# Ledger of designs, part 1: VH-VL binders against DNA polymerase theta (polq-1)

Scores and structures below are computed, not measured.

Target 1, 171 residues: DNA polymerase theta (polq-1), of Caenorhabditis elegans (a0flq6r38to208)
Amino acid sequence: EARQFEDQHLIFSAPTSAGKSIVAELLSWKVASTGRKVLFVLPYISVAREKLHQIQRCWRRDDISVCGFIGPQASNPNEWLGAVCTIEKAASLTNRALSEDWFEEIGMIVVDEMHMVFDSSRGAHIEHMLSKVLLWNQSALEKVRIIGMSATIPELYRIGKWLDGAKVFEA
Structure headers, positions and changes below count from the first letter of each chain, unless a header shows other numbers; antibody chains aren't numbered by Kabat.
F, E and O stand for the ipSAE by ESMFold2-Fast, ESMFold2 and OpenDDE, each averaged over both directions (binder to target, target to binder). V2 = 0.75 x the mean of E and O + 0.25 x the DockQ between their complexes.
[cut] stands for letters that were removed.
Atom coordinates printed by the task and the answers are left out, and those that the model quotes come from them; centres of patches stay.

## First folded at step 1 (VH-VL)

Design c01 (framework fv_ciduvectamig_arm2)
Fold by ESMFold2-Fast, scan of step 1:
Structure c01 (fold): chain C 171 residues (1-171), chain A 124 residues (1-124), chain B 110 residues (1-110)
Amino acid sequence: as target 1 above (171 residues)
Amino acid sequence: QVQLQQSGPRLVRPSQTLSLTCAISGDSVSSNSAAWSWIRQSPSRGLEWLGRTYYRSKWYNDYAVSVKSRITVNPDTSRNQFTLQLNSVTPEDTALYYCARDLGYEFWDAFDIWGQGTLVTVSS
Amino acid sequence: QSALTQPASVSGSPGQSITISCTGTSSDVGGYNYVSWYQQHPDKAPKVLLYEVSNRPSGVSSRFSGSKSGNTASLTISGLQAEDQADYHCSSYTSSSTLVFGGGTKLTVL
């Protein structure tokens, strides 16, 4: 039973004043520690830069390489287990993973502000990226786990159903 | 306790190559939690970071734009040291050269350990 | 010319507080929380005072504090002492995976 819930997609819903989920970071660290890639997807450059530095600091003692896909990609090393990305860069990186045949190396994608899937043209990038993950998971032996952090909105149940009945936690 | 000990020529002629070595004790040059930098100081430019080398599953180097066409920072794991090679020097390269440890996996640019410094004069 | 802008000099009397600014762009100070401050006494290597904007290494007095607003980072020294007379340097990580320094500030304790 523990194993069943361990591999389920998760959504954490909290007011902006409540802070960030430590559970998503611990789960991400576990995945990276097994040698699989973790992508962190954030909507704004400033938030992504801060997240990059926080994850680099947290994972340094375990020799886990964390790179930013926020600015020019040429400045980042090719070997990494953690990637902190803005939405558009994450979509591009997952497309590269499919075309360059390393999508199976991805163990987890963590999406901040997941409710943005409903808002503006940027939501299309999130939707397209996660749709590819869901399609991949239908036949793959090595599944990609999706973790979302979202504002509490009425439409949250639709995101949960779309992500194969993701478990929703509300603070 | 980590210590950095510098060695190399203090006088270099214009157009020659400036070569300095930084020997590390108390840490490994291939440590995944550090990067190894060269920094110089002159009255005209102040402190100027030149480049770093670091190991993250493989070796990487980053170089300052102002010197990247003529600089190499190389690790030597067998001797636990790293070197600075600066080609085609001019009198403007006259400076006090330091090696330093940048603590952190992806660089906090917090140089917690510095070598003793080597005053290099570029003169004919 | 240095990439980050610091005042050339600053002065204060014992017991006062002084602040030294370090101004860059959105591709360095404004874009990252990887700002460090160094104290340098004559004929000595620089010594790290602060890293990641406001974190103090073990052994650094709580009189030294750091902050950042937009593209400007600041070092504040409270309860100024004669021993604080030194040069102070800021540095920042950049979007190109390089490091840049400020021009340095000479602190005179009057």
Scores: ipSAE 0.006, ipTM 0.497, lowest interface PAE 13.1, mean pLDDT 83

Design c02 (framework fv_ciduvectamig_arm2)
Fold by ESMFold2-Fast, scan of step 1:
Structure c02 (fold): chain C 171 residues (1-171), chain A 124 residues (1-124), chain B 110 residues (1-110)
Amino acid sequence: as target 1 above (171 residues)
Amino acid sequence: QVQLQQSGPRLVRPSQTLSLTCAISGDSVSSNSAAWSWIRQSPSRGLEWLGRTYYRSKWYNDYAVSVKSRITVNPDTSRNQFTLQLNSVTPEDTALYYCAREGDYSLFYYFDYWGQGTLVTVSS
Amino acid sequence: QSALTQPASVSGSPGQSITISCTGTSSDVGGYNYVSWYQQHPDKAPKVLLYDVSNRPSGVSSRFSGSKSGNTASLTISGLQAEDQADYHCSSYTSSSTWVFGGGTKLTVL
């Protein structure tokens, strides 16, 4: 079926380039256009700031509000459909969504450098955040979709199995 | 349509603060589709971007590493302008200073409107 | 010193084509498609010629074109005219959410 991947978690892996970012951006734009929130999770402040400006530019045509949750100085109102976050800020934001009862508004979480889940310090934040998403999805009528972008590593199959048998696309 | 008009002292003594103002017409300093930058030009180094201020859901600032310990770029929504303050100036800060708008962030990522430039000389 | 490397000068005759290079690193020119070119006439502020590597703002002649390969971006001016005599500056967005510029290239139309 043409739509077999619409409700599955996806992982895109490529060494560099290969258009993996554009696919995630198109899927996320589609989710935001339906009025659901999208989180972009990136490992470093500088990369997240660039992604924030890029997504704000691309999505403004459709009047889709995008906010940054990036560094210590990042403090934004909750009125947004797109959020570009560093790892720790994304974990905090998803925890707040659960405690304030708006987690159901989240349609998609896009995690860049997904292989960082194996890093000792920062990987724990990714793991805890995505574990909460998976738990939420067990009883939710509308699931939160996880899109990962990763380096090509041998352990990619472990991430796929952990994310409910996510479909893995390699370059 | 969009115009940027610069003002401020053209002569600053070493160790003082360089202060310039950029008045905006035809756009709002709090426009969600723009960022407001300061750029300087010296003959030996070409153009050098110094910093920006911009509004999305709150105000943000970004600064070049070479000046970040000495620089402040601040908006003033009541006067529709933004300012550059550069502390502890040295003769090496002598340059032609421009304010500029960083494009329409929904479509572009470049400097589309520039002020007239202010030649600032740092000398005793 | 400028962050991006441009030749100090280039020259051509009316009707010819010239190319100006702009070389950076993987954290600026090589990492992003946010390369801009600015034209500056004497005693004037710079004016944008190209953005996002190859896009022209409305009103900019199709004689100006841009490209990028790896860490090097290039501006090509075809059908040189006397009015093209100016300084040309390249700029690129960086991984630190800042802008960097080249040293500028003086174009002389002889």
Scores: ipSAE 0.000, ipTM 0.478, lowest interface PAE 16.9, mean pLDDT 82

Design c03 (framework fv_ciduvectamig_arm2)
Fold by ESMFold2-Fast, scan of step 1:
Structure c03 (fold): chain C 171 residues (1-171), chain A 124 residues (1-124), chain B 110 residues (1-110)
Amino acid sequence: as target 1 above (171 residues)
Amino acid sequence: QVQLQQSGPRLVRPSQTLSLTCAISGDSVSSNSAAWSWIRQSPSRGLEWLGRTYYRSKWYNDYAVSVKSRITVNPDTSRNQFTLQLNSVTPEDTALYYCARGYDELWSGYMDVWGQGTLVTVSS
Amino acid sequence: QSALTQPASVSGSPGQSITISCTGTSSDVGGYNYVSWYQQHPDKAPKVLLYEVSNRPSGVSSRFSGSKSGNTASLTISGLQAEDQADYHCSSYTSSSTYVFGGGTKLTVL
């Protein structure tokens, strides 16, 4: 199953969130298990907090540390393998990773509500963050994988092409 | 060179369905870089985009809110064409109808090729 | 009703520069860099002049230029010529994955 998705950016789309999160959660756990960092990007504080608790519960038995970057405080990069972030905090954390020279430690970025890239104010943060990932991947020995979860919208084909021909799965 | 050729009835009675066809040459209706639109023009409303169909792993449609309940834009890969169906027409649907290709490289979509236009009159 | 606001008419003399504005909202012109401009001569289909605010298709004169500030896009025609007399239409992508047009501007070359 995992091999079918190797080295590919992925976009999952469904009318509801039910099925699309399972594959993203499996792939993100696998990346974290190899010692690389995974970022989860969500649009609202309440949704991000719910996701933080869910991932902490799922990963605790594997001794995988998961931190929230939802409020003004941020953990030291070396203390976590999973980060659950709001959009603006994820953009800041990604900029810090480039500035502090630990971007290579990131293996995967999971963007929930990917269709928000079309929102003019908050979408700019998503676009700039992912553009930096795509630029990094051009020279990186090990690439950062982007996984998007989105509402079923016509623009998914545009997101897929922008993300180096990402595979799009629609329910 | 890409060309679009329109055909269909030029007179439609109120409450009937307006149906037009746009035949494509020089490109494929299932091209991953194209979207196929219907646009109309009237003296009172100017240009009005109605809807489009396009292929990206599956077929998609987008429709203007003003016509969404009565419009269908449908591709036909066998004949390399696409059609407009507009139900329950009124005299306000009297307009010059164009088909057009929207070229979409990344995030843009602009109408780079237009058909010749078909004047459709809705009258009793 | 047209979704985007354009002046109904503009006029100029040969050699002058004229500018046509196109005003929308943050959900169309202000939200995206996906404004296109079309030139239409009498009894002809529209022809694309500019796309993505300022890009020119092959064969379009550099006398045509585009810009955008906030919710307003502008088409500027420099070195006005008789053949520029036409209707000019702006269009923008919207947050609903649709397209809207302005009311059109009739350019008269005096």
Scores: ipSAE 0.006, ipTM 0.524, lowest interface PAE 12.4, mean pLDDT 84

Design c04 (framework fv_ciduvectamig_arm2)
Fold by ESMFold2-Fast, scan of step 1:
Structure c04 (fold): chain C 171 residues (1-171), chain A 124 residues (1-124), chain B 110 residues (1-110)
Amino acid sequence: as target 1 above (171 residues)
Amino acid sequence: QVQLQQSGPRLVRPSQTLSLTCAISGDSVSSNSAAWSWIRQSPSRGLEWLGRTYYRSKWYNDYAVSVKSRITVNPDTSRNQFTLQLNSVTPEDTALYYCARDSYFDETLAFDIWGQGTLVTVSS
Amino acid sequence: QSALTQPASVSGSPGQSITISCTGTSSDVGGYNYVSWYQQHPDKAPKVLLYEVSNRPSGVSSRFSGSKSGNTASLTISGLQAEDQADYHCSSYAGSSTWVFGGGTKLTVL
């Protein structure tokens, strides 16, 4: 049932990347279509560029603006509902949203390679960013939904617990 | 009470396939709270995790990079067991082989139940 | 070679405390809080002593404790007893659904 996915954090995992992003893409499109911002967080510039082009192509039909925050040459456009970011750029954008008082406009954050939250220094950026989202959600009237894409890992259900009892799908 | 019982040949010739079986009692090989692993121990006392199989909504496998090209870990729900197949063995594959429950979904995140071990010698 | 570095041997006398280190990289011990320790007596399978760095399974003595700082995890055994003489192995999650082990440490109780 479609209602089972409302307001719940979700984690999708599989040994392959095939198919696991489709549900997140549909859910993120629904959020953007209501006028709320969606952030896509990916680990590498090449993967983020591919995702940017994919989302821009898919959302163009509905006149939804999608911008990239990728690498040193990234521009900061004034209007967007979709943002495709590398990890460090997503953390910076989230901090700006808090300091400039537009964090409430964010409806969803989609994190690719969610298992990296515990991996090296780059994982710390994801952990800090999501911790700020979870703190925001404790008092927010409209919560930011977290969607994770992950390898199948021992931490998977513990990450789910950390994300307010996120529902875990293994395919 | 969960128990693991190992069986299989103790002598394998170089270039052949090493094949071991682990029979499970007291739990199901398709239990969604467990994964089923193979771990070996060299004469130097060091342990090495080789791979696992587990069921959630379908069957999955994970393998260590060092053996990924040669290894298969397969479940058998009808016999409640799982197997290790390691192809193209060399004398360096001589080790004590253990099966173990990788209980990462039952809140221990550890190898909590182990088989008795099978010493496999690779020689001509 | 083993992925995680442990001393080959440690020794102590009854009643003393000893510590065994387990050193990896930021991609295993330093990157995750999923370090486990195993005790292995001669001719026996390993038995889990600690999981998630410092948690004890039911039945494991409080004399066994664990910690982690940076890329190094440590097992401490306080009030050392003769039956603690065994091999001790550390393990860590290493990313991509894989686990790695240390080379093992032989503890001798003098």
Scores: ipSAE 0.000, ipTM 0.472, lowest interface PAE 18.3, mean pLDDT 82

Design c05 (framework fv_ciduvectamig_arm2)
Fold by ESMFold2-Fast, scan of step 1:
Structure c05 (fold): chain C 171 residues (1-171), chain A 124 residues (1-124), chain B 110 residues (1-110)
Amino acid sequence: as target 1 above (171 residues)
Amino acid sequence: QVQLQQSGPRLVRPSQTLSLTCAISGDSVSSNSAAWSWIRQSPSRGLEWLGRTYYRSKWYNDYAVSVKSRITVNPDTSRNQFTLQLNSVTPEDTALYYCAREVDYWGSEPFDYWGQGTLVTVSS
Amino acid sequence: QSALTQPASVSGSPGQSITISCTGTSSDVGGYNYVSWYQQHPDKAPKVLLYDVSNRPSGVSSRFSGSKSGNTASLTISGLQAEDQADYHCSSYTSSSTFVFGGGTKLTVL
């Protein structure tokens, strides 16, 4: 009866995106396969574009629709289960989900460079977005799971505590 | 059935522009499930990906770092084709050039269709 | 010029097995399960032999198999046949949304 994937928020820390990205993709694929939306949040257009192609490549066989919300150059499709976003676009998309009453369709948000919540002006967007997710989860029947990927920083566990006791893995 | 047909000059002088065209049949250059790539092969049998063009909500290009300052990959929707333009060529650009269809979805083989190849010699 | 490391040549006799390695970094082979192998006969375009490390396109013999461990992917050809004599190229997707290739391996069937 051991659960393969628990309903905890997770944070992965590694010197490269390689190892942590694979685990996040596997967990997110499971969520999307149940018909719930997954958002991937990345700091730069070039990195988000790479992630978009990687996820589309990974999820094609299961006919899971993945679109990009990257800078001013958004995707065509009206329907999707996977969304690859830059930080500001992800914040706008989640605000839209709340105002248009489809936030409950979101099962997971994967945030790359999560340590930026402390260090940059763009961190305010991450903080506000994730705060809304945490507030939503307090009363939601089905919670939104947060997966973070981060550089190793001295107080990484502070982020984990803020994310409702998220489990931190250091590779 | 998808087919890619290449055309363009086979001899180019150093410092000039190398230009090749790839005509597509059986698919659209603006297909949102494909990207259109140029790949070259040196006489040492090494393959090198040069760049792609693709349409999602508008046209995008990605280029290999080694050629980024000299390369343009352009679509032509009216003729259903795409082109390679490589500026300021040197003898090191002598290679067999292929166009190819790239699929970027999981479970699909990448570069599933290739053109016939064009041997381009850069020589004075 | 090649980004991924392959042996320049490998040889075997009919009926034997051979393995070709392809070594990269954590930003390509080690970071993604999107390694492809291409077979190329003289004066022909490369043909995809394996994709996503170990998947075979329709029509590719089960004698061809792939695996990956860390930063190294491997192509194994079992039951070698004369028509397997060709150049074999590995490829990987990268963290920059590009593709990189190995230098190619010439297989000689003795």
Scores: ipSAE 0.000, ipTM 0.469, lowest interface PAE 16.6, mean pLDDT 81

Design c06 (framework fv_ciduvectamig_arm2)
Fold by ESMFold2-Fast, scan of step 1:
Structure c06 (fold): chain C 171 residues (1-171), chain A 126 residues (1-126), chain B 110 residues (1-110)
Amino acid sequence: as target 1 above (171 residues)
Amino acid sequence: QVQLQQSGPRLVRPSQTLSLTCAISGDSVSSNSAAWSWIRQSPSRGLEWLGRTYYRSKWYNDYAVSVKSRITVNPDTSRNQFTLQLNSVTPEDTALYYCARDTFGEYLDYYGMDVWGQGTLVTVSS
Amino acid sequence: QSALTQPASVSGSPGQSITISCTGTSSDVGGYNYVSWYQQHPDKAPKVLLYEVSNRPSGVSSRFSGSKSGNTASLTISGLQAEDQADYHCSSYTSSSTLVFGGGTKLTVL
């Protein structure tokens, strides 16, 4: 399916996370500012907590509500536009969005350490979550954009193909 | 097989610092699959979780609101142990103190304290 | 006082089923599926019996089952045995990423 650059799924790959995250944060801020929900998915509690505080600081000026789904945080789909989640929590939250009929409110999912999709134990959660997004996008009027940040690995082309021909940026 | 062995003073005077150590065998205190907690038990209030420390690229701590201003849970990677420091104790801090491993892997989506120390009865009195 | 409410005691005869409740708020028990149950025999440390409301660790009898409805989690012990006589504690993580316990329930097997 032909899509404009702005609608394309993206994968950023670089030796360091700093450069990759800035672009994803800018794109996610734009989505949240239009009133659509953005999920940030990270593999570790520590990294997710740091990302939560960073995004809360960056989006404070625009009065955009950002909450953490890292441990047993309250889940209220109507009170946030930004959600910073661990992998398993993000999978749970997207399942909840489908069952409670607010998946259409999600505009973007940003997945850090996307190469973990190849990890058998935790990769299944990423795979199932993103598969549901791809299925939703096949018929949805408002699509969910996937942004991935990954280590540079030979298999990145496979992830790109799986994500509807996502654009891959390699350092 | 993981075992936790507790040590520390059994008697502490009011206003002093309560310090206990939990030595770990069979796992690493910096294991990404664990968090290390302190829990106390008293006849009047039952079990109370006090705090935990865990390693995920760097060290993190979570503390119960009731003790947050007085508590520190510190890991020691060189000795493979972690400690409880509770400042300005009162007789209300008299309790049986346990250390425990929380088995939530690399994230907090699965919870359960599967390994416990033997317990240390700490009395706060003059 | 304990954050979660449990009955102080419960009793049953061998072969019966008993249920222990654990009531919290929407910020703990009601808000998440992160309820654990612990069994504690006299002079012993607690032993995890159930986690995530209803999951059993390896080695825990299928006679122990858990459920949750609203702000109340429940532990059910079927086919009650003498060795089940112990204290039972529930716990839940909270919206502030802390952990709270119930007051404990003494189970007497008659």
Scores: ipSAE 0.005, ipTM 0.514, lowest interface PAE 12.0, mean pLDDT 82

Design c07 (framework fv_ciduvectamig_arm2)
Fold by ESMFold2-Fast, scan of step 1:
Structure c07 (fold): chain C 171 residues (1-171), chain A 122 residues (1-122), chain B 110 residues (1-110)
Amino acid sequence: as target 1 above (171 residues)
Amino acid sequence: QVQLQQSGPRLVRPSQTLSLTCAISGDSVSSNSAAWSWIRQSPSRGLEWLGRTYYRSKWYNDYAVSVKSRITVNPDTSRNQFTLQLNSVTPEDTALYYCARGEDWYSYFDYWGQGTLVTVSS
Amino acid sequence: QSALTQPASVSGSPGQSITISCTGTSSDVGGYNYVSWYQQHPDKAPKVLLYEVSNRPSGVSSRFSGSKSGNTASLTISGLQAEDQADYHCSSYAGSSTYVFGGGTKLTVL
């Protein structure tokens, strides 16, 4: 009761991106520090590259390995606790986690620009990926937490309902 | 079925405030699945979205850049209606004004009021 | 002027197909799948024909179809009928919780 928001999905929104990523970064660092995998999903290669560099700098001092999944490069699922991905690569990586039996190692997925779920081709990848997470969570011993960061749009509460009653924070 | 019924003065003097009301039946102005917009139509500009109000744990407003400095869209839950106030009107604000319901999930305007022709005399 | 570009007029004969284009930018039509089309008969409010580029509301004829390529959305009316004579308007989500419309296209059924 005193620890609100534990074990529930969260959506952070603001008219601008100022400040909304800090809470997601702190929560994701805590998850990685317990030995569970965190995926960061971003829409553009340039933004993903910058986020990769930022997270590597922040987490390296704690000896937490962070890999980029930007483009078709091969990866080893046992070598990292943080993954910074473009949308399509994140969908591919979660499919691999299911087929190779390490999906349970994932503790959190952070989706930047969550409102992009409404984009036709790229949104389908986000929707399919998150639908698999929600299905997994129905019977999983330890759930995967979804954190979304979004522009302030009227559809936020509809997304929240779809994400198992996610808590929505608006600045 | 959702019905939107408009009312308000049809003649406004330059520099005054244009004020219109849209009464809602068949839905609640505080519905979490809807947003309530004002859209106007003129021969020179076609259809032009002006702004909206909607309830999602608290009330929100969004406004088109072209009118943002002089527009207010307000809900009234007790009368199940919403209003448009447009300040400092000029003859360029002469238009047919519609209220409309937007469906948040699909982002389109599925129900429209009957329209009110507002003339701003010079 | 309007934010989205439509031809001012288009014409066709009964039974033919016509297409109306709606061109914007990567910040509206090209950036989102929230393109909608509206039919307006004289002295009537607009009526939604299509939403999310190609979806039809219940009660709208399958003769109306939509598509999008890059920054241009298109409305196609097949098997043109006399009652299709009307003005047609496109709209798109434009980011920051705002919407834009095209200038409208007058369809004349010859």
Scores: ipSAE 0.006, ipTM 0.496, lowest interface PAE 15.1, mean pLDDT 83

Design c08 (framework fv_ciduvectamig_arm2)
Fold by ESMFold2-Fast, scan of step 1:
Structure c08 (fold): chain C 171 residues (1-171), chain A 126 residues (1-126), chain B 110 residues (1-110)
Amino acid sequence: as target 1 above (171 residues)
Amino acid sequence: QVQLQQSGPRLVRPSQTLSLTCAISGDSVSSNSAAWSWIRQSPSRGLEWLGRTYYRSKWYNDYAVSVKSRITVNPDTSRNQFTLQLNSVTPEDTALYYCARDYSEFLGSDWYFDLWGQGTLVTVSS
Amino acid sequence: QSALTQPASVSGSPGQSITISCTGTSSDVGGYNYVSWYQQHPDKAPKVLLYDVSNRPSGVSSRFSGSKSGNTASLTISGLQAEDQADYHCSSYTSSSTLVFGGGTKLTVL
């Protein structure tokens, strides 16, 4: 149920990256509705563009601002509560949040293709970003929640352990 | 019970503006839980969604790419209705036009059309 | 042309099951679980049967069920009845936040 996962990092395992997670969508909307920022991190421009349009459509019903940080045409209005990012743009945005003292405004980071963390140079960006989140959470009054979407791999338990005992849910 | 009642001219000349009205009863055109769409149907193209209007903190419109340059969907809160205006019509705009309500069961669910008007057959000819 | 591909017609006898397909691309049917199905009787407006691929609104018979595999969504009607004779339309939202329909399928029940 959604209530049993309060304040816990979560990993959802699905055979396809196009799989939809109702719990992640509900939790991200809840966070944005309280006035905290939600970042969606996706591996490819095309997938990120599709997610941007989906989230903009769903959250427009509640007049929640969602911006894309996908390519050269990204604008940075300060009023957004949702950000849909490619991996490198998400890493850059979180570094800026630390530098400009608004990291505390982030309530949740949703990472697609979480299994990529240990894979390549792109995975290094995810690893560094999430390591900063984990470090921040050690002393923060309001924690940043990490939600991962992953392919089913034998090493999911290791990723869950690294994310402070995140709950691994296999659909 | 929510109902949609359509009205407007059934014959329009080429190059003129096609204008239809959809009157809403039992719900508000500015309801935060709904959107209001126009859809047309022809034997050659089947069903074709044209656009919608809806109110959250302000009015929004979404339009199909094929008609975006010619279409306006306008709400009228005082009369509790919304209108379709389609400019520079051609015989290819001849179709049965429906208004409909976009409804969502819960957050994260997609919109679907749960209510439809009776339909208005619009012929574009000289 | 219609954005989504449906067979022009299908037929069945009372009591049989039939399936209607709706094929799109990864930018619509394949990319989202946002497929709806509508039933339309002659000279009537369409009526929703399914939303989100397989969910039924209240009042819709359990004889109507939906599924999706890759870029193809399917509507299955079990225990065919004479009143099922109608046109059936699929729709899907797209990566551009628009909506597209299929060409429609005429179901004949003898």
Scores: ipSAE 0.000, ipTM 0.491, lowest interface PAE 17.1, mean pLDDT 83

